# Designs tried in a protein design chat: VH-VL binders against o60147. Part 11

Target 1, 175 residues: o60147
Amino acid sequence: MLEKNKYLYIFRHIQTNQVLLSQGNVLKKTALFQLPYPLQKPVAPNGMRPAKLRKDHWVPLLKVEFPNESMFQSVFMQLLNYRKYRSVQPLTSDLLKLPIPVRRRKIMRQEVPNTIADLADILNKEKFPENSVRLQLSDKSDSEYADWPPSVQIDSEEIKLSRGFREKTTVDEAR

## First folded at step 7 (VH-VL; framework fv_lerdelimumab)

Design s29
Fold by ESMFold2-Fast, scan of step 7:
Structure s29 (fold): chain C 175 residues (1-175), chain A 118 residues (1-118), chain B 109 residues (1-109)
Amino acid sequence: as target 1 above (175 residues)
Amino acid sequence: EVQLVESGGGVVQPGRSLRLSCAASGFTFSYYGMHWVRQAPGKGLEWVAVISYDGSNKYYADSVKGRFTISRDNSKNTLYLQMDSLRAEDTAVYYCAKGEWEYAFDYWGQGTLVTVSS
Amino acid sequence: SSELTQDPAVSVALGQTVRITCQGDSLRSYYASWYQQKPGQAPVLVIYGENNRPSGIPDRFSGSSSGNTASLTITGAQAEDEADYYCNSRDSSGNDLYVFGGGTKLTVL
């Protein structure tokens, strides 16, 4: 019996620094619903155009291996909801005085450090066994955005993606 | 000083629609996320929906997702809840609540009663 | 989906200490906030982030947490403390972002 879905992959957009979470090593089009701002401008008549996932614009940020599927599901769901909580928190007055495009760029730029900090916070609150969670980072310096609990072992290895890292043919709208 | 005043409640038949409003004053409305929380008669509190400071992010409780739409007009300091396809179980006092740091609802309006019955 | 369980009623004598408890899996990961609701009135935030009081809330109100349980303690209960008390927490177990306890009616004797 295999422990399926015990890996969490996090991807970063090369231009906007926005982050996407995936339950596997293949980034799916439905992950675009995680984005607070659409990647494409609205097109008439419905005011929206279906977003397309461009695999060449997303790179692995980190990979987490959990000891079992239950722990993976718990952390994955918490991380998704942490992102939602962040999006509805108050902003400082300095950010609100910026033009919308500049403000969005500044907020998007913070998604990588924020997501890493959120992951560490969740793992610090969970009582996982020592060295039971394996964290791989594409850029080792990103580990410095947070203090990690004893349950986390940080490794330096290439994050390998599925050969099927590509868009599904289903029609979706970006949020 | 902070005030939230809800309006738009009333008696409505199942399947119909209502639009609730919440007029905010005494704070910089455009800086804060805003929530709707409801309370059925004689029952406890239930979170309904939240909207970000600029309206770009919206999230809903599973019980209302696809039927309710939260929105805001920062130029009028007003929060809205569009309630479509109303059901008897949507009968409740609906409160407008201000979001604050550390996951709290620091100020609440007086509530507006929505009764869904035939 | 996560639920927060509270006893429906509790009583305390004037001037005595009472503890209202809230239990649920979300409390293992998130701090509780507590709301006081008097008949015909809107809820009022009394404790947030485990044990922080908003300005204007008397120091007789305090919060604590352990494991899957959060507690609101009122030391030296006053007549005006008679109300319903609700706990609230973030909920990351599903799509609902927040969950409330069922409420505890406090009677001051």
Scores: ipSAE 0.406, ipTM 0.766, lowest interface PAE 2.6, mean pLDDT 83

Design s3
Fold by ESMFold2-Fast, scan of step 7:
Formats: C-alpha cells, sequence, structure tokens
Structure s3 (fold): chain C 175 residues (1-175), chain A 118 residues (1-118), chain B 109 residues (1-109)
C-alpha cells in the first residue's frame, strides 16, 4: 500500500514554469495557494484564491521518498518556508526596470532551479542516514542545479502518477 | 487610469470596531498585492498591512497584529481592513496603496480619516 | 525593527540642487523608494528601485545609494517641489515588512 505521507511530489506548470508541492501524486486546488504569481488573470467567486486548476497543465518535476512521515513533514514545511522567504527577497536593479509582466515571467523561469536548490540545501542541513532518501527526477539534468548529500540516492525510474491525477476536478466540471 | 478610493472612516470610541474599504479601478486588481498605510495627524507614514494577489498571504505591522484583518474580494475589485479593539493611537488617515507587495507603492488612494476618541 | 533616519527639514534656493538622505541598515539589502507628499494630498511615488522614475515624474528627480544610505537628488529645484519627502525600504528583521523614514520637509526659497 502506497503511504502518501512519506512522499513529496513537485509539479511544474508547462506555461509559466511555476512549481507546486504535493503530499502524494494527486494535485488539489488548495495547492494553488503556494503560487507567488497568478497562472492567468484569475476570477474567483470570493476573490480569496484562484478557482481554476488544469491538471493537464502540470507535469511531474520530481518525487522524493522519505524513510518516515516525521522526516517528510520536516522537509516539506522547511521547503514551504524557503518558498515564502524567496517571494519577499529584493530584486536586482535590472529586473526592477522591466515592466511587471516581463519581470514576473523572468522570475518564474527561475522557480524550478530555485526549488531544486532549496530542496538540496534542506537535505544537506538534515543529517539523514546514507542512501535513506530516494529522489526521482523527470529530467536528470535538473539534478545539476544542486549538490546532493550522501543521504540522497538519485534514481532514473519514471515517476508514475495516480489514476486520480488525470480526472477532472470539481472546478473543471463546474464550467 | 489607476484609481483607489477609500471609504468607511469616521469617529469611533476606543475598544470599538470599524471596517475600511478601498475600491480599485483602472488595472487588473487580482494580479497585484495591496497595502494599507496610515498617517497620524501631523506625523509620518506607517505601513499597516499587505495582502497577496490571491488573498492567500497576509502580513501585519506589529502595532496592529491580532487586532486588524486585511482581506480582498477580487470579484468586486475591493480591498478591506477590519479594525478591532481600536485605540487612540490608531487615529490616522488610512491610505490604500497598490504595489508589488515586496517592493514599492506605485499608486495611492486619497485616504480616509479614522478618529478614535471618547 | 530597522529604522530609517531622515533630517526633518532642508531648504534649497529656486533652480539649485538639493540632496535628501535616508540612512538605515535595511538599505544595505533593499533599495529605497521615495514619496512626495503635499499638504492635504496622498503620497506620490517619485523614485523606486534605487534610480527609476515612474511615468510623469520629471527627470530632475534622481536616486542613488551607497552602503546604508539612500539619497534623493532634485537638480534645478522648482517651487512645486516644495513638499514632505519620505523614503521607504523593505525590512526582514521582524513582523514589520516595510519601514518609512520620518520625512524631510523641503522648502524652496
Amino acid sequence: as target 1 above (175 residues)
Amino acid sequence: EVQLVESGGGVVQPGRSLRLSCAASGFTFSWYGMHWVRQAPGKGLEWVAVISYDGSNKYYADSVKGRFTISRDNSKNTLYLQMDSLRAEDTAVYYCAKGEWEYYFDYWGQGTLVTVSS
Amino acid sequence: SSELTQDPAVSVALGQTVRITCQGDSLRSYYASWYQQKPGQAPVLVIYGENNRPSGIPDRFSGSSSGNTASLTITGAQAEDEADYYCNSRDSSGNDLYVFGGGTKLTVL
């Protein structure tokens, strides 16, 4: 039986290059709360969050298997904190001179490299046992964005998505 | 043209509540973070709160944290500030400001005066 | 939390150059933005991201920064430049994410 609480999935948006973190291999619309920038000009009933999740616009970036739930939760929470911290950091003068839409596109292009670097940084700071963390990448070249600790074993196996990942969400069916 | 129009200010007794609104027009409201900034009579500017483009992230100045709540309704292009447990030192003109929430304030409303007095 | 220090007042003769300064540790990490405020009016952004001008701001306004200091320079000051000027910066030292300077009242003689 697959234990979702031991697995971290990271998905990449095919148009904006933004990434989503998930507990398990099914994307939920609440994951959109992680996004620093809108995927499109959102029109939500309450205006408090994006209402649209297009599962066909997201592809798996990587999957991490942890030895236990405690290690998973620690890494997952730290990664969310890194992402929040990045969203408030200063931009270079060159970026600030760009029109806002151009600036955002340029920043979003860095989200995959940044997320992989952040994950590796967290794993390097944690003293997990050798080869205890299994990392699967959809594109092996993405591993080059960081130096990985001895606790990480990088595998080339295909990331398998659940049947539910491809099913329409309630939001998709409402329109 | 970008316009921000604040409303809801007035005279209120200490300990009471007041809700401010900011009506936005002339830009895609749901794409940008929004701020509240205040200015006490004859004093300088003080940042109060920020809300992200989708309303999922909110941050408050230490002086108002736990008493004020920022929110937005993107379907109505409206920003709100719910002010609870008001104190005399909250007396100020409250400005709605558009900005990328991490950098600067590119447009400001004309402000609405809140006076907390017995 | 981080503080931004400005002199409370400065004067300049019509047509001359004036420099308004802002000092604070946050300026080592973040660019200052500058706001002009005339009596009874809302603040207006005049400089952001060190030395960028919004559309409609005259080219006599410029910004610079070095270490913990940011400066707003008005070259060839005009009567309509008489106002209060506030610097602003990001701050990551506590709950307050933004900090304003105390303001500088510019008088054009």
Scores: ipSAE 0.014, ipTM 0.576, lowest interface PAE 7.1, mean pLDDT 81

Design s30
Fold by ESMFold2-Fast, scan of step 7:
Structure s30 (fold): chain C 175 residues (1-175), chain A 118 residues (1-118), chain B 109 residues (1-109)
Amino acid sequence: as target 1 above (175 residues)
Amino acid sequence: EVQLVESGGGVVQPGRSLRLSCAASGFTFSYYGMHWVRQAPGKGLEWVAVISYDGSNKYYADSVKGRFTISRDNSKNTLYLQMDSLRAEDTAVYYCAKGEWEYDFDYWGQGTLVTVSS
Amino acid sequence: SSELTQDPAVSVALGQTVRITCQGDSLRSYYASWYQQKPGQAPVLVIYGENNRPSGIPDRFSGSSSGNTASLTITGAQAEDEADYYCNSRDSSGNDLYVFGGGTKLTVL
């Protein structure tokens, strides 16, 4: 029996600052379908998806612990939906002045603030018990991109990038 | 004056293909996401597909996923919808619509009728 | 995907106030936008972002929202307001990105 999913693992790309959402502490190749812009040689003629995952290029951004699997699934689905919606929105006034390559880089760099803001927005709309959702960040200053509801507790200890999300004291979280 | 003009509708047999076009004018086409929305005779509005400003992102309603392909040519200010494996339930007026952050469909074309019948 | 529920029909007397309601879970996360459609014509955006009017839309049209419910109010209904009204929201669940209400036919008596 696999362990019930109560954790959301969020990764950032070391060069582009793009964000990937994961149900497990190790990224799977299918996570690449979240990306609109190619990071490696494209799989499709349109150049929208990279051919393979380079796990060494992705580091922890944050880990979210939910009180149960139902709440995890609700928040996870809403975050994926927010990301899809954002990808089809019109350009902001500031972006209109930029060449396409520079524009794409600036959009990619905004994924960290946007993902954190989206997570906080979803949690502010949900009615969770006080201190029932635990956030652990690799850089606690990233929590300042949003205002958090009373249901959220931010861990004082940061995730160490050298170990990623790997923990030997936890049961197998892969799947 | 913002204007969207659809074309390519007509009568087509089940299982066949049809391509719709939408010619845009009066705004900088390459800055905005574009949508297709349809309406079956006597029924309500149904969102079909969206494409980002540069064509790099595309999303489809589950009812058309795998059968329809949205695309655009920013050099021609034109939006397209390639419809394959057409079914009777695809019979509808197809509208081209302009996207906007605060309101998703600020301008609409006049629509083009697609009738799927034998 | 989630649904937006509207009553299929509503009537109002000329010069009176009518409220059209839209209900769905996505409205907890996104404001509704409202579209007016007259027979044989394309939809026209009348309200967005809860209570904003595009240029050219009369001030008798207003919007409001609370929880999972959004409402379109027409104060002092005119004969020309007779139309189908659709609410629209971003889909906060499933794979579809946008969802429309089933529409409400407004008859001005």
Scores: ipSAE 0.394, ipTM 0.759, lowest interface PAE 3.3, mean pLDDT 85

Design s31
Fold by ESMFold2-Fast, scan of step 7:
Structure s31 (fold): chain C 175 residues (1-175), chain A 120 residues (1-120), chain B 109 residues (1-109)
Amino acid sequence: as target 1 above (175 residues)
Amino acid sequence: EVQLVESGGGVVQPGRSLRLSCAASGFTFSYYGMHWVRQAPGKGLEWVAVISYDGSNKYYADSVKGRFTISRDNSKNTLYLQMDSLRAEDTAVYYCAKGEWEDYYYFDYWGQGTLVTVSS
Amino acid sequence: SSELTQDPAVSVALGQTVRITCQGDSLRSYYASWYQQKPGQAPVLVIYGENNRPSGIPDRFSGSSSGNTASLTITGAQAEDEADYYCNSRDSSGNDLYVFGGGTKLTVL
């Protein structure tokens, strides 16, 4: 019996609004490489390691349930592609005009609207069955950043976490 | 036009130190992350180090960890690489490369490189 | 590991199409960038972000990506395209932030 992975867990940083994508409900420290600006300085003087993941700094943004693992993998990979595509685009002259710290805060704050818009765009381009994709948000008003296709059902119950991520990260050795 | 000019290369004995410089012009240096990339004679490219736009974040390849230090002086539009405890395998042409804004994972402009030869 | 694998050599006839491939697990999460290097010269960026060309790079260069593989395609190869080509990707697996492929030497016949 193989259990199929069909959930996408999306987290936001409580202070910066930066977004991390996860295939599990526990963030791995390698997820920090999704960020162009490391949140913590490396502790090792001999090279870069992923910054230590702080359990109380990341809170749920939304949880997506897909009808099967194949659809989950397709959407997850497309979201990663959208994020890396956004990261290589040249900044507009308006953003470049801003002082660097102000510019970075503005860019980081846009990650929540951008991630939601990207998710909706992907789901609008895929031909999923009606009400086959279920979204559960921490703040339902965030759903207004996008227009959703008929395949999406938004859960009436919000995710009710009062504090940030609480669990220790799972050690992951990629080879 | 964007220009990157490396200097400071030369012949050095194992265990010694050498400092490389990269003079940047034609863009707002303080806006961008900067990289060092090296290439051993007849071999491929190897990423060495990156420094953030403001110098607050620095990252190194495993092969140079604890021995090399990247730094920058935004008032002089200059990038540096301090190389300590040099080894024969550090022999390479060292390129200064400009990272593209905010993602730092591709190199849009490169200098012509400076040769470092570590020999006994 | 997140190593990037390239064939060491490939040949193409003048005016024909050639595809240079780059393979590695990091390509599932990040687009490759491609660099052209001629003897005695610095590398030149030819493709970034899957299929974007910097100003000055000819239209015959294009990129694509699927799964763990990225490809650089030269449609209608010219003599001046003879060079070494390197792929590069962001690496999330360890201390090295960036990884280069071993390079492919393109010979135009």
Scores: ipSAE 0.000, ipTM 0.467, lowest interface PAE 13.9, mean pLDDT 80

Design s32
Fold by ESMFold2-Fast, scan of step 7:
Parts: C-alpha cells; structure tokens; sequence
Structure s32 (fold): chain C 175 residues (1-175), chain A 119 residues (1-119), chain B 109 residues (1-109)
C-alpha cells in the first residue's frame, strides 16, 4: 500500500517574488510552467530553451499539512485553477498605463499576497474540521494578507526541506 | 478600430530573401508584443516568431530559427519579418498578430500576405 | 502542431449543439484560446481564458477546461458557424512558445 501525499509547499523567488506550488519539498523543472513571466532569458545555444530551475533562488513561503490526501487534492487543484485564471485575466487600466517592465514587476510583487489570499479563500469555502489544517509560514506577517477559518492552525516552526533540495538540481531538471 | 495590414509577400526563389511588413493602427503599438503566424496552403496554423513591446526580446520557432529575424519600429507602428535562406516549406500566408509573448492569446490578426517559394 | 490534438472534422445539424475538443499537457497549466477561420479569411479569436468572449462574438460560443482537455461548445449552431476551429496554448517546455491544434473542420448540415 502506498502512502498518499497530504503536504503542500509553496515557494517564493528571492528576486521577483513569484511563487511555485509543489506537492513536496523538492522542486522539479516542470513547476516552471506555473510562471507567466520567465525568471531569466533563454541563453545560447538554443535561445528558446526553457529556463533552468535554480533551487538556490527559491525559499519556502509556506507549508500546509492536510488531514488526508482527499482534502489536499481538492485544495491543490483549486489553487492551480486560481493561478491559471489569474494568468489570463485582462489587466486593469492602471496597469496598462505602465511600461511593460514596470507593469510586470508590480504584477510579480502581488504573487505572494495573491497566493496567500487564494489559499485562505479556498480554505474558507471548504468546510474542514476545526484545527485540522496546519499552516507553517516562513514569515508570520504574511498571515495578515488574509482572514483564516477556524479549520486552520498557524504554527511558527521552521519549514524543513529535503536533504537534496539545493544539491541535485541537474537530476531534477532531467526529469 | 484595431487594424493590422501586412505587405511584402510575393513569389521568390529558394535560397533568396524577402522582408514582410505589418502596419498597425488603433492601439498603442509600443505597449504590446507582436507575433508572426503562418499557414501553408491547405494546412493549419503555425507560430513563427514574437517580439517584445520594446524590441529587446525575440523568440523563434525551431523551423525558422537562424534564418528569420523579427524586428519593429515603434515610431512607425510597424512590425517586420526578415526571411533569409527561404525554402519551399516556407510557402505560406503570413499573418501579423497582436499579443504579448506572456499573454496566452492573439486578439487581433491581419489579413495575411502570401509568400510562395518556388522556381 | 502535434502537441495539441483535435479531431480533424465534426458535423452538427442546424440549431443543435456541438463540442470541439483539444487535448495536450500544456492545457494543465494554461487555458486554451480558440480561433474561427473561414475560407480565404484571417483567423478570428472567439474564446480566450477558459470562457471569455471578445466583443462581437455571439453568446452561443462558450469554452470549458478540465485537466489536459479544453472544449469549445457552440449551442444552437448557425450556418455561418461553418469554419475551421483551432485551439492554441502557451508552451514553455519546448523550443516553440505557442502551439496550435491541427484544426477541426465544422460542417453545419
């Protein structure tokens, strides 16, 4: 019998503040499909090569422990749908007035508060048992981006990553 | 009203060069990325190239990389495609299309210009 | 492109509902956009971002998405809907940044 995943990790890019969702504490190259804005320009010899995943540029934003896999899958799927929805929405007139590089920086800065707000919104809509969802944040002040339901218990313990998180980038990129 | 008007198509021999132009009006051209999309006679759509709003970033389909060069002149509201080392398989109607490279759709298309590569 | 798969042809009776499907791994991460192309004309965007219609597109056109599949639905098909329909998606995994489906020819009977 295989154990089912009940953990969600969300990572933040140290320069751009873009976020990645992961079903575990190891990032894979395919996670980059979540990003609307590439982290770096493709380089020679193939200028269209997908960007490299630099694990040392990503830090944990938060970790969520669900009581079972079913609840994890529901929330994870909904977060992916929220991100897909946001990636295609028309921009506000205020953002359209800005030069594209300035506009993209403002949009990317919103990723952290948006992701936290989306997570809280999903958890408020799903009726989970009281204190059944454990939320760990790298920065406690990030909890202020949303109102959390009674199903969520916020912990301040350090988020632990796998031993190989920053050591085996080439293996993860090979997929 | 948004309008994109392509020009420069014609009959050209293999190995030769041709330059396409796309004149844009009805929107702030310098704010948006622009694309070239082609369609061979009786075939489907194939994305060719994209250029960022300021011309600093350019990306090409593998089939044209190293042979085609996309460029733009924001002062003239004009997009260009320089096509070098043309092959018979480049024969297609070439469409100019509006849409930033990080946007996931092409909201306006030109009428297209036919490029025929043959002897 | 072969990365997004569409059936080459589909038929619908006048006034009936038809669904055109598009399948590919990129659709797990990006919504499809849909384009209508009539003979001798440029493509026209009919749906983007799952189920958004540009100004001027009739409300009989709608979109949906689930997993690796996107669908374009025409409810109450009209004669003028006869055309080729192409799906398109963003692709960051390969050399091409955008991929089109092979197209579906819709015949209104």
Amino acid sequence: as target 1 above (175 residues)
Amino acid sequence: EVQLVESGGGVVQPGRSLRLSCAASGFTFSYYGMHWVRQAPGKGLEWVAVISYDGSNKYYADSVKGRFTISRDNSKNTLYLQMDSLRAEDTAVYYCAKGEWDEYYFDYWGQGTLVTVSS
Amino acid sequence: SSELTQDPAVSVALGQTVRITCQGDSLRSYYASWYQQKPGQAPVLVIYGENNRPSGIPDRFSGSSSGNTASLTITGAQAEDEADYYCNSRDSSGNDLYVFGGGTKLTVL
Scores: ipSAE 0.006, ipTM 0.509, lowest interface PAE 10.6, mean pLDDT 81

Design s33
Fold by ESMFold2-Fast, scan of step 7:
Structure s33 (fold): chain C 175 residues (1-175), chain A 119 residues (1-119), chain B 109 residues (1-109)
Amino acid sequence: as target 1 above (175 residues)
Amino acid sequence: EVQLVESGGGVVQPGRSLRLSCAASGFTFSYYGMHWVRQAPGKGLEWVAVISYDGSNKYYADSVKGRFTISRDNSKNTLYLQMDSLRAEDTAVYYCAKSGEWEYYFDYWGQGTLVTVSS
Amino acid sequence: SSELTQDPAVSVALGQTVRITCQGDSLRSYYASWYQQKPGQAPVLVIYGENNRPSGIPDRFSGSSSGNTASLTITGAQAEDEADYYCNSRDSSGNDLYVFGGGTKLTVL
């Protein structure tokens, strides 16, 4: 097996702008546990319908190539935890005034800028060699959400998805 | 004045369940994330779980994941911890704690409720 | 998950300065918060975000950080400062989101 664990893929939902992280170009059903707002409404507090992962509803936001698997795992875990911390923050004053549906839409819309900013923050704190981290963005303007360290090289190659990425699957929503 | 009052602690046998409650007052409960932190007798503090302002996100320490469930009722200003499959090592004073305003810290704590898991 | 290391005990003479330290890799990325706990009582936040004091906390308490180390300093220790002190930080390295130090028992002589 070739060492494929050095790649981080980040996906954007085409309707909600929510973000999913993946350890490769295959989006697994368990990735849905990352979502602050489930794509499907639960039918009961303890009982939930299995969430359907519609892979055709997710598009690549960015791809990061790390020098090795250890550095990839460190950044990936930190990025997942940054998202968890954000999800339990108090509401800001501007969001407190909004009706619940409008509030959720605004929070979801900010996931793309927030994820890009968090990635850059993590990479700025790590002491990676110059030009050792390769960042590919589907939309180059998204690089403007953050200031990048000298370790990051931004380039413009197309993000390729595996055949398995498009298969439909189901998971229970996170508890 | 901010107050957090825990209740529901007691003596329980291994393998059984117990539900803790935390009644909050003096702040807008529905705006803040809430935590459970525990302390075994004579030992240090250990973070247990957190729940987001609206209950949509919940995270657990590895030591309790799959056994404990955090929940909240914003209409009653109450935080809960459902503890299933209790073990001797779960014996501790359980504190309810409120998230700080802008940084990641615990600005207010309840008095705690003692849970003793013994045969 | 990372660990935060504190000395289990320190002593200080009344009116003197004491420094309690907390060490761990998470402190390279995140500020520590500090909690005072007296016997039979709940913890009380004394410092957050490196060196911010909540309302009601005396100005003799201060915080600092450098590299992987955070410190709580009490300048002019008083008898009522005798307590256990815990540091806390976010932990991005593993599944647990928060990590506490083991605690330092401060005795005021």
Scores: ipSAE 0.397, ipTM 0.761, lowest interface PAE 2.8, mean pLDDT 84

Design s34
Fold by ESMFold2-Fast, scan of step 7:
Structure s34 (fold): chain C 175 residues (1-175), chain A 118 residues (1-118), chain B 109 residues (1-109)
Amino acid sequence: as target 1 above (175 residues)
Amino acid sequence: EVQLVESGGGVVQPGRSLRLSCAASGFTFSYYGMHWVRQAPGKGLEWVAVISYDGSNKYYADSVKGRFTISRDNSKNTLYLQMDSLRAEDTAVYYCAKGEWEYYFDYWGQGTLVTVSS
Amino acid sequence: SSELTQDPAVSVALGQTVRITCQGDSLRSYSASWYQQKPGQAPVLVIYGENNRPSGIPDRFSGSSSGNTASLTITGAQAEDEADYYCNSRDSSGNDLYVFGGGTKLTVL
C-alpha cells in the first residue's frame, strides 16, 4: 500500500498571493491559521476560530514529493517555522513608506517567492539523495526564485489544475 | 537611546492571573517584533513569546501556550504579557526584548520579578 | 525542541584567551547569538550572526562556528568580562522558535 504524508501540497490565493501548506490535496479550514493576515474579519470575540475557507479561491502553486514520511515531516515543520520567523521580522525601509493596506498587499504578494526560497534553503541544508525530491509547479518560472540542490528534480510538466490538487479516486474517473 | 522598562511583577498565588507591561522608547516600536524571555531564580534564559510588528502574529513556547497571551499597543509603545493559570514553575524575572534582523535580541529591559507561591 | 549545551563554568587568567562553546543540532542550520549577563543585570548582546559585534562591544569578542558547534572567544580577557554567557539560536524542529544554552559562568583569575 501507499505510504501517506510524503507529499506537500502548496496553494496560492488567487487575489492576495498568500500561501497555504497542506499534507493533503484538499485544504482544511485549520490551514487558515497559517496566514499572517486573515482574509476576513474574525467572527469569534476571542479570534481563535479561523476565517471561512473559500476553497475555490485557492489554486495549486507547487507539489513536492519526498522519498519518505520522515523527510516530509521534517521539511513541512521547518517550512511552517520559516514562515513564523518571517512574520516577526522588522519592516524593511521600503515598506515603512507605504500606507498600511498597500503595505499588507505587498507583503502578501511576497509569500510566493518567499515560500519557494524557504523550501530551497531547507532542502539545501538537508542531505537528501540526488534526484530524490520531486517538484512540480503550476508556473515553472517560479522555480527561478531559488537555487535548488542536486536532491531536487523539477518536473517538465506544469500542474494544469485551476482549482486545487484533485486526484482521480477511481479508475473510471481517470479516463 | 533604546530603553525597555518592564512593570507589573509581584507575588501571586497559583492559579491566578497577572499582567506585565513593557514601555518602549528610543526606536520606532511599531516596526519591530517584540519578545518576552524569562529567567527563573539562579537558572538560565528561556524564550516565552513573540509578537509581530502589527500584532497579527503571535507565537508561544510550549511551556506557556494556552495560558499566556502576548499583545501590544503601538499607539502607546507598550508590550503586554497576560499570564493566566499561573504555576510555581512560572516564577522568574520576565524580560522584554527587542527583535532584530537575523533573529537575535539587540536590546533587553531590566526585568520584572514574578513570584508564584502559596 | 533541540537543546544547546554549554559547559557550566570556565576560567581564564587576566590577559589570556578563553573560548566558550555551545553545541546543538540547530547550529548546523542557524547562526548563534551570544549574551553577557552580570549579576542582577539584564543580558547584553555581544555577538550575533556568528561573528558580528554590536556597536560598543570591544574587539576582543569574536565568534565562530563549525558543524554543530558555535564558539565565543575573548582574546585578552579583562576583569569586567567576568559574567554568565548564553548562546541562542533558532530551532525550526519544533514549536519553540528559539532555544538558549544553559549558560557558562566565566571567572577571570
Scores: ipSAE 0.692, ipTM 0.875, lowest interface PAE 1.0, mean pLDDT 87

Design s35
Fold by ESMFold2-Fast, scan of step 7:
Structure s35 (fold): chain C 175 residues (1-175), chain A 118 residues (1-118), chain B 109 residues (1-109)
Amino acid sequence: as target 1 above (175 residues)
Amino acid sequence: EVQLVESGGGVVQPGRSLRLSCAASGFTFSYYGMHWVRQAPGKGLEWVAVISYDGSNKYYADSVKGRFTISRDNSKNTLYLQMDSLRAEDTAVYYCAKGEWEYYFDYWGQGTLVTVSS
Amino acid sequence: SSELTQDPAVSVALGQTVRITCQGDSLRSYDASWYQQKPGQAPVLVIYGENNRPSGIPDRFSGSSSGNTASLTITGAQAEDEADYYCNSRDSSGNDLYVFGGGTKLTVL
């Protein structure tokens, strides 16, 4: 029995440090619409975000295990809302003076610490039972971007890099 | 659907003041920065001013700095442009525009004409 | 708007391809956006972020850039495309944050 709807998988881009949220351990093309800045120009003019997904360019950032689907859904939706809200905030004068490519690189570099801080903020706000949420990171030092509530148990084991490949789940194999 | 409706334009003598309004609907007004862009008769587009989502940050074109004040009332979904010390060269259609702060203006109002004349 | 240079007029035959250009130093650092304006109407965004189209804009519109030049291309021009076209870019060289090109009047023959 695999508990697909109780896990949140967070990936980061190896070059830009941009973050993608996923309900499964395999990224899908649709996840690219989460990106505020495109990784490449569109192949053809279509008014949409770039459709190309290079799975080998995305590595695990962290994995969150929730005790049930309702808690997962609540936190996942709140994270998406935090990311949406950040995308419409005004830029500081220091950022505005920079050329757009330089500005985008600085903003993208902050996406990892911002996502971790947002996750911790949401979990601190929710009234979850002690040790009910398990957090596993690829780099344990990333946990220092935030203060975690008593509901969170941080795994001592780090996620090992797999060169982009992920184990198939029963739901992924069913298509 | 997104709608922006400007009002407050008219004929005004040099040195006087005028206040423009822009009523917004169809999106969460308090989440977005808003712009004023003007166009003199028979001329091109000229960016005038921008205000952040919460009203805390404001920027102006050099041609209007010190004379124009941009403001907003998020409780009324309304953008304002207070124009003081008006000059003949301020004669233009003034557009309210919603946009991505750093990239583009995705929706525009119909514009309101301001004529500064004797 | 004087910092971004556009030719004041260009013509294209019905069904043919036309390229409208915008030149300026800010385009080396910032993406261009393009606006279509018909007489007595407000501008309409047709291209943003160099080559993205808003919903409702026909796929015959596309953008590109190289160095200090940005281009709007209309493949298979139609009568309804007759309008003024303005480029826009972010500007960090002075106090003005945004600069528009002078506009190009497209005539469809």
Scores: ipSAE 0.006, ipTM 0.491, lowest interface PAE 11.5, mean pLDDT 80

